# VHH binders against Epimerase family protein SDR39U1 homolog, chloroplastic (GC1): the designs that were tried, part 23

Target 1, 310 residues: Epimerase family protein SDR39U1 homolog, chloroplastic (GC1), of Arabidopsis thaliana (Mouse-ear cress) (q9sju9)
Amino acid sequence: CSSQKESQMTVSVTGATGFIGRRLVQRLRADNHAIRVLTRSKSKAEQIFPAKDFPGIVIAEESEWKNCVQGSTAVVNLAGLPISTRWSPEIKKEIKGSRIRVTSKVVDLINNSPAEARPTVLVSATAVGYYGTSETGVFDENSPSGKDYLAEVCREWEGTALKANKDVRVALIRIGVVLGKDGGALAMMIPFFQMFAGGPLGSGQQWFSWIHVDDLVNLIYEALTNPSYKGVINGTAPNPVRLGEMCQQLGSVLSRPSWLPVPDFALKALLGEGATVVLEGQKVLPVRAKELGFEFKYKYVKDALRAIMQ
Key: E = the ipSAE of ESMFold2; O = the ipSAE of OpenDDE; V2 = 0.75 times the mean of E and O plus 0.25 times the DockQ between their complexes.

## First folded at step 10 (VHH; framework vhh_6fv0_2)

Design j2 (from f01 with S105R; at its last look DockQ between E and O 0.01; V2 from the best seeds 0.00; counts 0 for: pae E 18.3 > 2, placed apart)
Fold by OpenDDE, look of step 10:
Structure j2 (fold): chain B 310 residues (1-310), chain A 119 residues (1-119)
Amino acid sequence: as target 1 above (310 residues)
Amino acid sequence: QVQLQESGGGLVQPGGSLRLSCAASGFTFSSYAMYWVRQAPEKGLEWVSTINSGGGSTYYKDSVKGRFTVSRDNAKNTLYLQMNSLKPEDAAQYYCARDWYLGERFDYRGQGTQVTVSS
């Protein structure tokens, strides 16, 4: 099977220094694509992506983003303030504002590029928070948006991305809870598990729509190269679980007991309103990915966790 | 109650053709994307094809692209799968499904129809 040498892409990436972004950049590098990192801090990005390890990588601060976006084949927009922090009114504002601001800037740069130098595809991140929370509901890409704060954020976030030029293919990846080594949700959860003997967080009945970081990166990668990947695509594994089951599996992988629950008040004390991210969830299915024939490496959370902890 | 009933399976020689049908009832058929999935002996369920609610968009597993065609008649509440150039590896129990595939389960699927490919 002559691997049709996919033509080298030039990909501009916001949020490249993040948990997902770093892995995407590594994948792009591995496949010999040209990478342009759109960052707010060049110095920090240079530490993460040293030239010696990433030959040809371009790292650009905001004043230089124009030159990077122009002439790029594609843009991946992963920038956003992490939501796994203690929520305050100020933090909430920043969560929303940072995502809208960066997305708007990227879209403007795309739209203002000459037609001959305009990216042809924008892969923009969003979140499953779009759907709101439910203990019983099942959500797919056609499901309506929720009414809570995160749903609002996601609506505006997605709406901003969709302002891209009509000639630009836009893929919106509604990302679930990302699982991976040394970051993501596990980085936050593991300390709690260690502290509270690995019991469920909250009731344990809330849905946990997870995805392994490698699958997410592959999904993004496919969206870059496959014209069929357009519109909303849920970035979630095909088998979401209840949080209690997640905790049980995590405990098993860590060889620790998982019977002592973390009470809601403890989570609220630590995370404030952000506790809702942990205490509330939604069952989201990757219907579009399935329709498109995307192959998940990690279909089950147990397998994902095993791979991560090895 | 949601009901799906597959038909049209049978025995064919390699290179042969079959047309599967799925009769749907108990829900607004035209409002849902529909799936074909299959399960070969000693294998799990695998996705084969998807058609959106209106029939304007179709998706296929790579191994069946160019050989299989999914279609639907919303007026008849019927889903179809035309299978041409059948291969031995296509032999399986074929199911139509409305809802998402969760591991080895669908929320709604029929009893299936058997496709056998043998010389």
Scores: ipSAE 0.006, ipTM 0.328, lowest interface PAE 9.8, mean pLDDT 88
Fold by ESMFold2, look of step 10:
Structure j2 (fold): chain B 310 residues (1-310), chain A 119 residues (1-119)
Amino acid sequence: as target 1 above (310 residues)
Amino acid sequence: QVQLQESGGGLVQPGGSLRLSCAASGFTFSSYAMYWVRQAPEKGLEWVSTINSGGGSTYYKDSVKGRFTVSRDNAKNTLYLQMNSLKPEDAAQYYCARDWYLGERFDYRGQGTQVTVSS
């Protein structure tokens, strides 16, 4: 069974201007929740959320975040530096540091709030990189962390969020590859397929644990409203595929072939060590979300791709 | 209103040095990481370096590592880029920026300052 909650929340959101965050803000507004956008760029956030279309939205730059977090019912933390770039030792430090800094500031603001004004829920992003990569392993929320750099980042990221006061319910969502039209992996891939130059990255045998952006937003929303959503929850659809199958389905939806693989060495030349983000993967199942009764709208990648390309 | 003003560009010979400055106003400078980006003619924006809000962590594009040094003075609300051993491929319009996102988008930048290397 499911629980319904209609009481108004006041939700502070980091990363609201990003791909996931924009959809989340729209979802919260549709249900008449008060929204406080925590951003480093008030001007950009106002362009993305103009007052005409988002009446009553509060947009706060970092010096104003304290006043927004105090009195919020809940906080959603989505901010982090993107990882699909060429890695240097310095960029790797930024990948970790940006996540730790923002998450630590959010937690500090929550913990330093007086008890009567303190948020009671923190939903914090993490990633399936927690598990490491494997062509043969199958991971769920009970699986141990991997041993690579991104697993280390995820462990520290999650550990920082877990420093929230004991009275705060923390939900950690380990997010897979988010699918939507105007962002994420598809925005980078679609032009090559439209030019008849599409194909898998590397061998195409790597696992691709994906989720439609609408399902991820609904999962975050459930975590805000349902107190059973506590601890670690994988944000992945129930039917992961190999990247080669994903590329074939994308080509089919676009009426384009998937025939020109991008070789490993070309990606390594462009991205260096960061090429592992696209050349390796992990099969991650949403066992906790299914136990909680979460209903996925898009269970199969072909249906998700068709919906996105409408 | 957030304002960023770059200065210190100019013409330099290969192997020469320049120091760029970025004066910031309209926000709490010490609370933000800052970025240097550049744009060569007919190319997209390219990330060059990052410095965290406190100045303790610095990051560089591989091609400038060891030649460029980013720094900041939070008391003066000023960001700096020391560019040594300049090469012809470093010639570009240089911008300081607050907030950098994947791709070529950032929220605030100044008008930029031109760096020209004679050959």
Scores: ipSAE 0.000, ipTM 0.123, lowest interface PAE 18.3, mean pLDDT 84
ESMFold2 (binder alone), look of step 10: mean pLDDT 83; pTM 0.844

Design j3 (from f01 with S53Y; at its last look DockQ between E and O 0.01; V2 from the best seeds 0.00; counts 0 for: pae E 15.5 > 2, placed apart)
Fold by ESMFold2, look of step 10:
Structure j3 (fold): chain B 310 residues (1-310), chain A 119 residues (1-119)
Amino acid sequence: as target 1 above (310 residues)
Amino acid sequence: QVQLQESGGGLVQPGGSLRLSCAASGFTFSSYAMYWVRQAPEKGLEWVSTINYGGGSTYYKDSVKGRFTVSRDNAKNTLYLQMNSLKPEDAAQYYCARDWYLGESFDYRGQGTQVTVSS
């Protein structure tokens, strides 16, 4: 079987300039793997990955992606991860369409590669939104999909990635709320806490299934290198919390109170239908990752927050 | 080629103990998580235990937790499963595996060792 065992990989990455992607590029470089950044804008990617700091990285605009995917040992597709924004009918269509469009192009490039130059593994992002939301339900990789819009997006996103040639090992990582200093939920929250204006969104009773960005990057890395990582894998830490507890722990780490809740109506006014992304959640457990032997460095949110804010 | 050879099975009374071994060759053993799986007659393959490549993290199916202990010796390329307080429902062919996949498809390299618990 085709696997990456102690040998140098050549990895093509979509979404490399984003929060997760930048950390993944750093992780791959630490082990001397070759990296091909698949981007919409070469100039923006060069600003994020300057040649002086990232010697040997290939940066490719969309017309050049074919030549990068062909001959790569692996592809990581991170483009189109969910973000909070105000939803209009046009924005909802673009949320779904952009993910399907990019994933479909990546799969087509893989499938159209000659067999001797075809990547052997595709690690493709998806999201815990697949499961829908619930204050009482507990979800693992065998749980059915939810019925809401984001669940539909995730189903189609995953279905598109699964069109990869049957000789290609596909790992689908359903990503939770990624915690790190440079992006994600914390980048949005930290300034309010620093100004003594922090607090939970809505009731604070929504589930917050989180993962430290280093653990997510290591999970992607394991999925690239270990052939047992196949199919659906939840990218969440083993101890989800309610958002209220997460906010209390963040306040404690920052030496700031968590006392100014943001009411539901204010978030609905700002985000419209998209407010569900922050007002609702799901308890998602990493059952497959534990069965596969993945070692989480940050199992509890307090430890993750402390490490991030050091 | 990858080669895994299980041993240490046998007949034991309920409440007894067995220690299974798995000798590995043909790959860099210390670079892989290793798995114990089992198959009873007319049943599918069932995951039992996992140990990460360094041995620092171990995981168990709920029904064996507290009774079974997985370990490895990377210097000897050997995986172990200590099985205590054996029950009739533990009777199965036991395999060690380098690769374990979700769903009905899987890849493993051993021939297995039979564990029988007298009724």
Scores: ipSAE 0.000, ipTM 0.243, lowest interface PAE 15.5, mean pLDDT 83
Fold by OpenDDE, look of step 10:
Structure j3 (fold): chain B 310 residues (1-310), chain A 119 residues (1-119)
Amino acid sequence: as target 1 above (310 residues)
Amino acid sequence: QVQLQESGGGLVQPGGSLRLSCAASGFTFSSYAMYWVRQAPEKGLEWVSTINYGGGSTYYKDSVKGRFTVSRDNAKNTLYLQMNSLKPEDAAQYYCARDWYLGESFDYRGQGTQVTVSS
């Protein structure tokens, strides 16, 4: 099998300094791709991606994004304001606005690039929140959007990305709950486990559509390189679980009891209206990824957790 | 631009105390839960403490309970960590971080402040 030397890409990445973004940048570097970091804070990004460890990396602030996007093979858009905050009307506006603003800017830069210098691929992040919440429903890439706030955010977010030039392949990754070491959902869950004897958050009946960070990065990478990856692709593992089961598995891996539930009021106290994100979920299946032949390294949450905790 | 700047670290003897501060700017500080995290040499990033947006709820790593106190002044956009009865095991680079949830990393973490505990 002649290892088709994957031609070196030049990839511009928003949200590179985030949990997912850092892993992606590391993957891109490991595979000897050229990396252009699109950031709001050059100084911060330089600390995360020092030149000594990332030779040739370009770090650009917003005023310099144009020069980075032009000439890039692809753009990965992972930027967004965190949603785990107090959801006042102002904050909601900011959450939505930040995602739309960055996405719009990226799309504009792509569209305004000369054809010969225009990226050919846009991989843009979104969320499973698109589908709304349900205790009983099962969702795939063909499922309709929900009616709640997050669904609205995702609709607008995705709609903005889809304004990219018709000659640009757009992949929308609807990301589930990302599991990984030293970040993601576990960074929040583990403290609660330690405090509340590893019990479920809320009722424990809400669905937990998870994905290991390595699988997500691989999925993004495939979307960059494989022309078949187009449109909406759920970034979720093939075997979603109930949150109660997740907590049980986490407890098992941590060798801790998992019987005491975390009260809703504690979550509300911490996250305010954002607690709904934890208290409500949806069962999402990666049907499109499966159709595309994507192979998940971590198909089961137990295996993912074991790998993370090792 | 979101900025976090930690300060107050230093060298202390076992049993000593330090007060860490984190100056926040570039976002509505009072709307976000804030975190203290630390990283010791050759160890991964570990959670230390959480305070909710209003300061009414606080959470701690078991190993620091009773010794550490997190607080915040929303009027000054400042996060604090009072560390008492410090132990050698507490030695680490300490970071303040903004709210973390659902795959969103501590996208905003400061440069950190070094805490050394040595006899």
Scores: ipSAE 0.009, ipTM 0.264, lowest interface PAE 9.2, mean pLDDT 87
ESMFold2 (binder alone), look of step 10: mean pLDDT 82; pTM 0.830

Design j4 (from f01 with S53W K61E; at its last look DockQ between E and O 0.09; V2 from the best seeds 0.00; counts 0 for: pae E 17.8 > 2, placed apart)
Fold by ESMFold2, look of step 10:
Structure j4 (fold): chain B 310 residues (1-310), chain A 119 residues (1-119)
Amino acid sequence: as target 1 above (310 residues)
Amino acid sequence: QVQLQESGGGLVQPGGSLRLSCAASGFTFSSYAMYWVRQAPEKGLEWVSTINWGGGSTYYEDSVKGRFTVSRDNAKNTLYLQMNSLKPEDAAQYYCARDWYLGESFDYRGQGTQVTVSS
């Protein structure tokens, strides 16, 4: 069938089986790019990407990653342990370690590739947690890192990705709260609203810097294909809201009230130190993406929610 | 019901100074970050400055950094932009805004005030 031969990429992807990764794989397939899924569970990846529905996809377990990274045009690194869980010292170590270990391995495979077979682009996930939390601060890509644990994780995560060979273009995407139907924050919130039990977590005054999953996937795609996309890019929509406003808009779209807040003490008892993930936020603006001319399809949370729920 | 009213524009010579004001009503001003944007003739809207809701963080487009200062008085529901060392390139219609995104339009902006820099 029709193929744009000159623009075809071969893209190795970690975290492809996750919420963002599955949408990225679909996006790359739509333009006939070759995809190599880098996974630690070949069986799980085969369930998510069955050969009958994804005939050209390559699925590589960890021992096979070297052969996939060599000869790839680009690498996208999305892997990481979820952070919305109770934080023990062991879980905190795993939150940092999972990101550092996978990112370090990807970078080592890129750097050890012969120059003629080395990927030329690394797009690596990071998070808005880099900035720390604030009710008052407004953050962009020039803002300093915060001082909390997640900021430390993000600093080490980004520093690991930046060890890629200087001939490799590195784009670091600091991802906000990703919105879509089948994953992320909405998948956890929608059932409570449908039971008339929806409401904000804590005060609802925390900033909610969000992005629709389609915009994030398109941002990653632009970073793969456009050489102007390098360095740090915030993956957030241009109009952040307070969580209370987000919950009111979600309730409106679902025809349900947003009236039953989850108290701080309950979340602290459940999540311990990790409660900060849901009780605090940061207002993060996509200044670099806007400067690069990136066009957001969903600029306002109400429009994103309506599109997701239709 | 949201209303923003800019004032303080005018004609100045290069190197001169102006102070813009933006009076806000119809919303809880102290709960929102505020923005200054500008539009020169035959050009699109350009972001100039951002100030957070408490006034503790300010951000500037590179070409105005060091020359422009954004501030706010939450008790008076007023946003300010002090513009020093004005250049011909700064001539534009200046707007205050509650919301910002790139494009030819944005929600909840004022009517604007004209800044002209000529000798």
Scores: ipSAE 0.000, ipTM 0.125, lowest interface PAE 17.8, mean pLDDT 83
Fold by OpenDDE, look of step 10:
Structure j4 (fold): chain B 310 residues (1-310), chain A 119 residues (1-119)
Amino acid sequence: as target 1 above (310 residues)
Amino acid sequence: QVQLQESGGGLVQPGGSLRLSCAASGFTFSSYAMYWVRQAPEKGLEWVSTINWGGGSTYYEDSVKGRFTVSRDNAKNTLYLQMNSLKPEDAAQYYCARDWYLGESFDYRGQGTQVTVSS
C-alpha cells in the first residue's frame, strides 16, 4: 500500500492556542507539517508550543502574520472569543468583532499575497448558530440562517471569510458543541452539573448538536487536503441529541445519579443573555460531511463521553 | 430519480469470496460518498463500508476490516464491494446507499442483494 506520502504542507493557524487549535497543531505536527501559529501573544503561544516539543514551529505576532501567511499552503482560521460566557452588550460586541476582525485580517493577508505565494486553501470556522434555534427544526448546510444574534454573527463571520480571493478554496466549518477532555463545553458544563446535582439544564428538550474534538480536527484536516471540501460543512456528529439525553449520558459516565434540573433563572443569573446558548439549540446534521465520505470516530454521544472521561 | 441497483450476491461457503456491484443513476455519482450497509435476519441495518466521492478514502466496520474492500468506478457510475474470507456472520441482505445516517435513516438505497454463507 504505497501510502502516497502526502506532501508536507505549511499551515498558518489562528486560534492555535485554543481548545480546538491546540489539537489541530498537535495533529499537524504528528503528520510532519510545517506550522505557523498566528497569535496575539507570542509569549503565551510559546508556553503552549515550546520549541523543544514542536521543532520548527513558527510563532508570529500580528506584525509578523504577513510573512507567515505568505508562502503558506493553507490557512486555518479558528480564532474567536468563546461564546460560553456571561453576555453583556460589550461582550456581544466583542464576540462578533473579534471574529470578524481576525477573519478580515487573514483574508486581507491572503488576498495581498503574491499569486505564487498565496495560500490555496482557507479553512475558516463558524458555528451552528448560523441556523438559529428551534426545538423541532432539522438543519443542514442548505438551511436558511436564523434571525437571532448568533445567526447574525455567523452570517457576518462567514461573509468575511468568503471575501477570499476566487482562486482560494474556502471551507466554512459550522461547528457544533465541541466535546473533549479538559476543555470545550464539558469543561463548563461539568462544574454546573456538579453544583446542581447534575440535572438537565432548562427543559432538557433543546437540541444538542455535538461533535467530538478529534472528529472536528479530522474534519478540518480533510478540508485542508481534499479539494472536494469546499463551501459550508457542518462540524457536527451524525447523531445530535436532546440536552436531557446529553445530561443523562454524562451522568451515567460520571457514575452519578440522575441530576436535578437547573432552573432557567439560575442559568440566566449566571450567564445573562448567554444563557440562550444553553437553553436553546438546534438539530444540525452533517449532511455534507457524509456526502464527502467523512468517517466519524464518535458517532454517538455516549461513546464520545466515555472516551473523554477515560 | 435516484436509483441504486445491487447485484453479485449469492451462496458461498465459509472462506469464499463475492463481489458485489451497485449501479447508480439519477444523480452525479462522482459527487457523493457511497455506503454499503447490510441487514441480517432479525437484526437492524448495519454499516459496513464507506467510500468517499473520489475513492481515495475508504472506511470499514471493524468486523470486516482486512476482508472487505470497497471501490468505485465513477466513469461507470458503479460501486463495488469485494468480500473475501466470508464468514457465516456476514450473511445478510446487502444494500448500497448514497446517504447513511448511522442506521437510523438513509436517503437512498437499492433493493439489495442477498449474501448467504453456508457450509
Scores: ipSAE 0.000, ipTM 0.305, lowest interface PAE 11.3, mean pLDDT 88
ESMFold2 (binder alone), look of step 10: mean pLDDT 82; pTM 0.835

Design j5 (from p01 with S53Y K61E S105K; at its last look DockQ between E and O 0.01; V2 from the best seeds 0.00; counts 0 for: pae E 18.0 > 2, placed apart)
Fold by ESMFold2, look of step 10:
Structure j5 (fold): chain B 310 residues (1-310), chain A 119 residues (1-119)
Amino acid sequence: as target 1 above (310 residues)
Amino acid sequence: QVQLQESGGGLVQPGGSLRLSCAASGFTFSSYAMYWVRQAPEKGLEWVSTINYGGGSTYYEDSVKGRFTVSRDNAKNTLYLQMNSLKPEDAAQYYCARDWYFGEKFDYRGQGTQVTVSS
């Protein structure tokens, strides 16, 4: 029932129905915070957050978002179209456009709130794609942006979030590859390993900068509650691996081999330009999170995978 | 209660100019972003422009960028749309709105004002 915890927040969340968002909602409810789900589909959100299991959650379609953002303590913006898909010119525009449109709407709703009802914190998702890709480079929050398409998307995405009123604390979390049981890269990979058909994508030499979903959710939670969390924060675990090593560890945890590589050409035929999302990577270190004293529960990929598969 | 009244529409030659006004009452105008949207015959509502509460940030749909200018006077509770270099495809019923849901839904709008571009 009732417990003595920190002051209750009211948090508006875009992307709440997604892989990260569902875990964030559970985390916020565990500490008795009020949650307002900002969605494009009320019916889908109600299936994911049925009132029986989530009493008191407000679910709002886009026309209702203003009334949710006004009076919220904070906003978390997680919405965006998936990028690991075949890229047509239309899909590329939607990858960028979905992030810019939703982020711009959120920022305008914050800025247009009366001062007494305006959220004081915006935690906005971005991605490690900001840095571009490299097999040899090492990136932290002070590193320059890359020059490829996804870096351009991230720059515009972050620039849009930074238009928030100067009195609003903005934290930009550049998210790596999120690991969890029921979504993300693992949900796609696990069935292939279970069929003895698992293996690295491409050379396996690409960097895999990952984070366990619970650590990411806790990082977002810290950014909501701790005023020292502002500016850019990499959402990656401290020990990135090469994809080949990640696949070997996954096979070990599943008691399955990691021996059937997927050739570069096959991925390019399937995904077109989007193959770069899985064939290339970047080594991204969480320097700012360490400086802030953030405690990662899962520092090594083998421990994260074992916990997920238990 | 929220009231919005558009005015300033009319008939203009291609390449001409019009200035639309939107008089607002029943809410704290200076605390809200304002939107212009339009609807041509047999078409859905189309977002045209947005201006933030203080007027410092403006946004435009691609086809009107550089030709239309949104502005506001918070002392007079009035929103404006200066439309230059008008084209036949700009002909529509123009509405100001306090809330805009991307798609065809929005909560507060006036009756609109008609812009006709003769060819």
Scores: ipSAE 0.000, ipTM 0.140, lowest interface PAE 18.0, mean pLDDT 83
Fold by OpenDDE, look of step 10:
Structure j5 (fold): chain B 310 residues (1-310), chain A 119 residues (1-119)
Amino acid sequence: as target 1 above (310 residues)
Amino acid sequence: QVQLQESGGGLVQPGGSLRLSCAASGFTFSSYAMYWVRQAPEKGLEWVSTINYGGGSTYYEDSVKGRFTVSRDNAKNTLYLQMNSLKPEDAAQYYCARDWYFGEKFDYRGQGTQVTVSS
């Protein structure tokens, strides 16, 4: 891959303070890119990204986003309410609303920028929930959308991003279950494993389309710099597993027994309707990433978990 | 194929100096930030230094600031680490890496070069 001479980028990032966003900002910093954090809370962002550690970082509240997006080389849109929370009707509304609202705002800012100051790339996050849930189905970037709530959210979410100016390259990353240290899915799962004997969550037969956070960030980074990264790209590892296997591997890494299943009612009690995220899944393959020659550092869940727990 | 080859390690006394080199091939070297990482015995990988693609910006972990200097020659596809005032705690296997993942892991690294600091 003739790595095009990477020039210094100016990258505006929504959701920078999140689990994925923080790591992305770290990567951008390491590679000496200019970073503009688009946040709802400047004070919170400043705590996470202090100037002393992030020289030159710009942190902007919503009223200032215009000035940040304009003149940016690229925008990464990671903002959204975490899905791995207890679902209520209000929360569900917010899950959808927050993602669409922020994405719409970003797109509007891009579109309203003068051509000479318009970002040329939008990397916008979405989710594998786009495909719906299936115990037997296999999904790739060409698969149709599901019919459930999350599929609807993803359709609208993606549709909003695609309203970007025709001259802007849009990459939609349909993100699987993100695995990493001190966040993501494991942050939710580990407490259950600690309380219970690390058995499978639910039936254990549901698919678990996972990705290591480092691979995801690298995928986003490639999408920023490589013109071939356009359209939908699944952000999932090449070897999805059944949740039962995931739990077994997690138990092994934690040196804990994994034989006692967590009953559905316990998950529902904790997560409400959000339990479906755990109890239902889909097998998603990163076909596009493979075609693009993306190299996953963590191809197998066992290796990912070992790396995370070390 | 991405290839990285470290050299320049050795045994030095405390307060001594070493210069590490890393020969890169299989990719456009000048297009990538490069990293030095190290692994001491029974410890995990530790980030040491970063240099951006053009060499204009450098970053260091706190423990090596003022003592270590990272540089690069893009014409020669070579990364360098000048290590001065070496301390026993600097003893480690040193690796150059192209892709450093958030201070924890790397995608591409060489075989490493051993640095030993002993009186």
Scores: ipSAE 0.000, ipTM 0.292, lowest interface PAE 12.5, mean pLDDT 88
ESMFold2 (binder alone), look of step 10: mean pLDDT 81; pTM 0.825

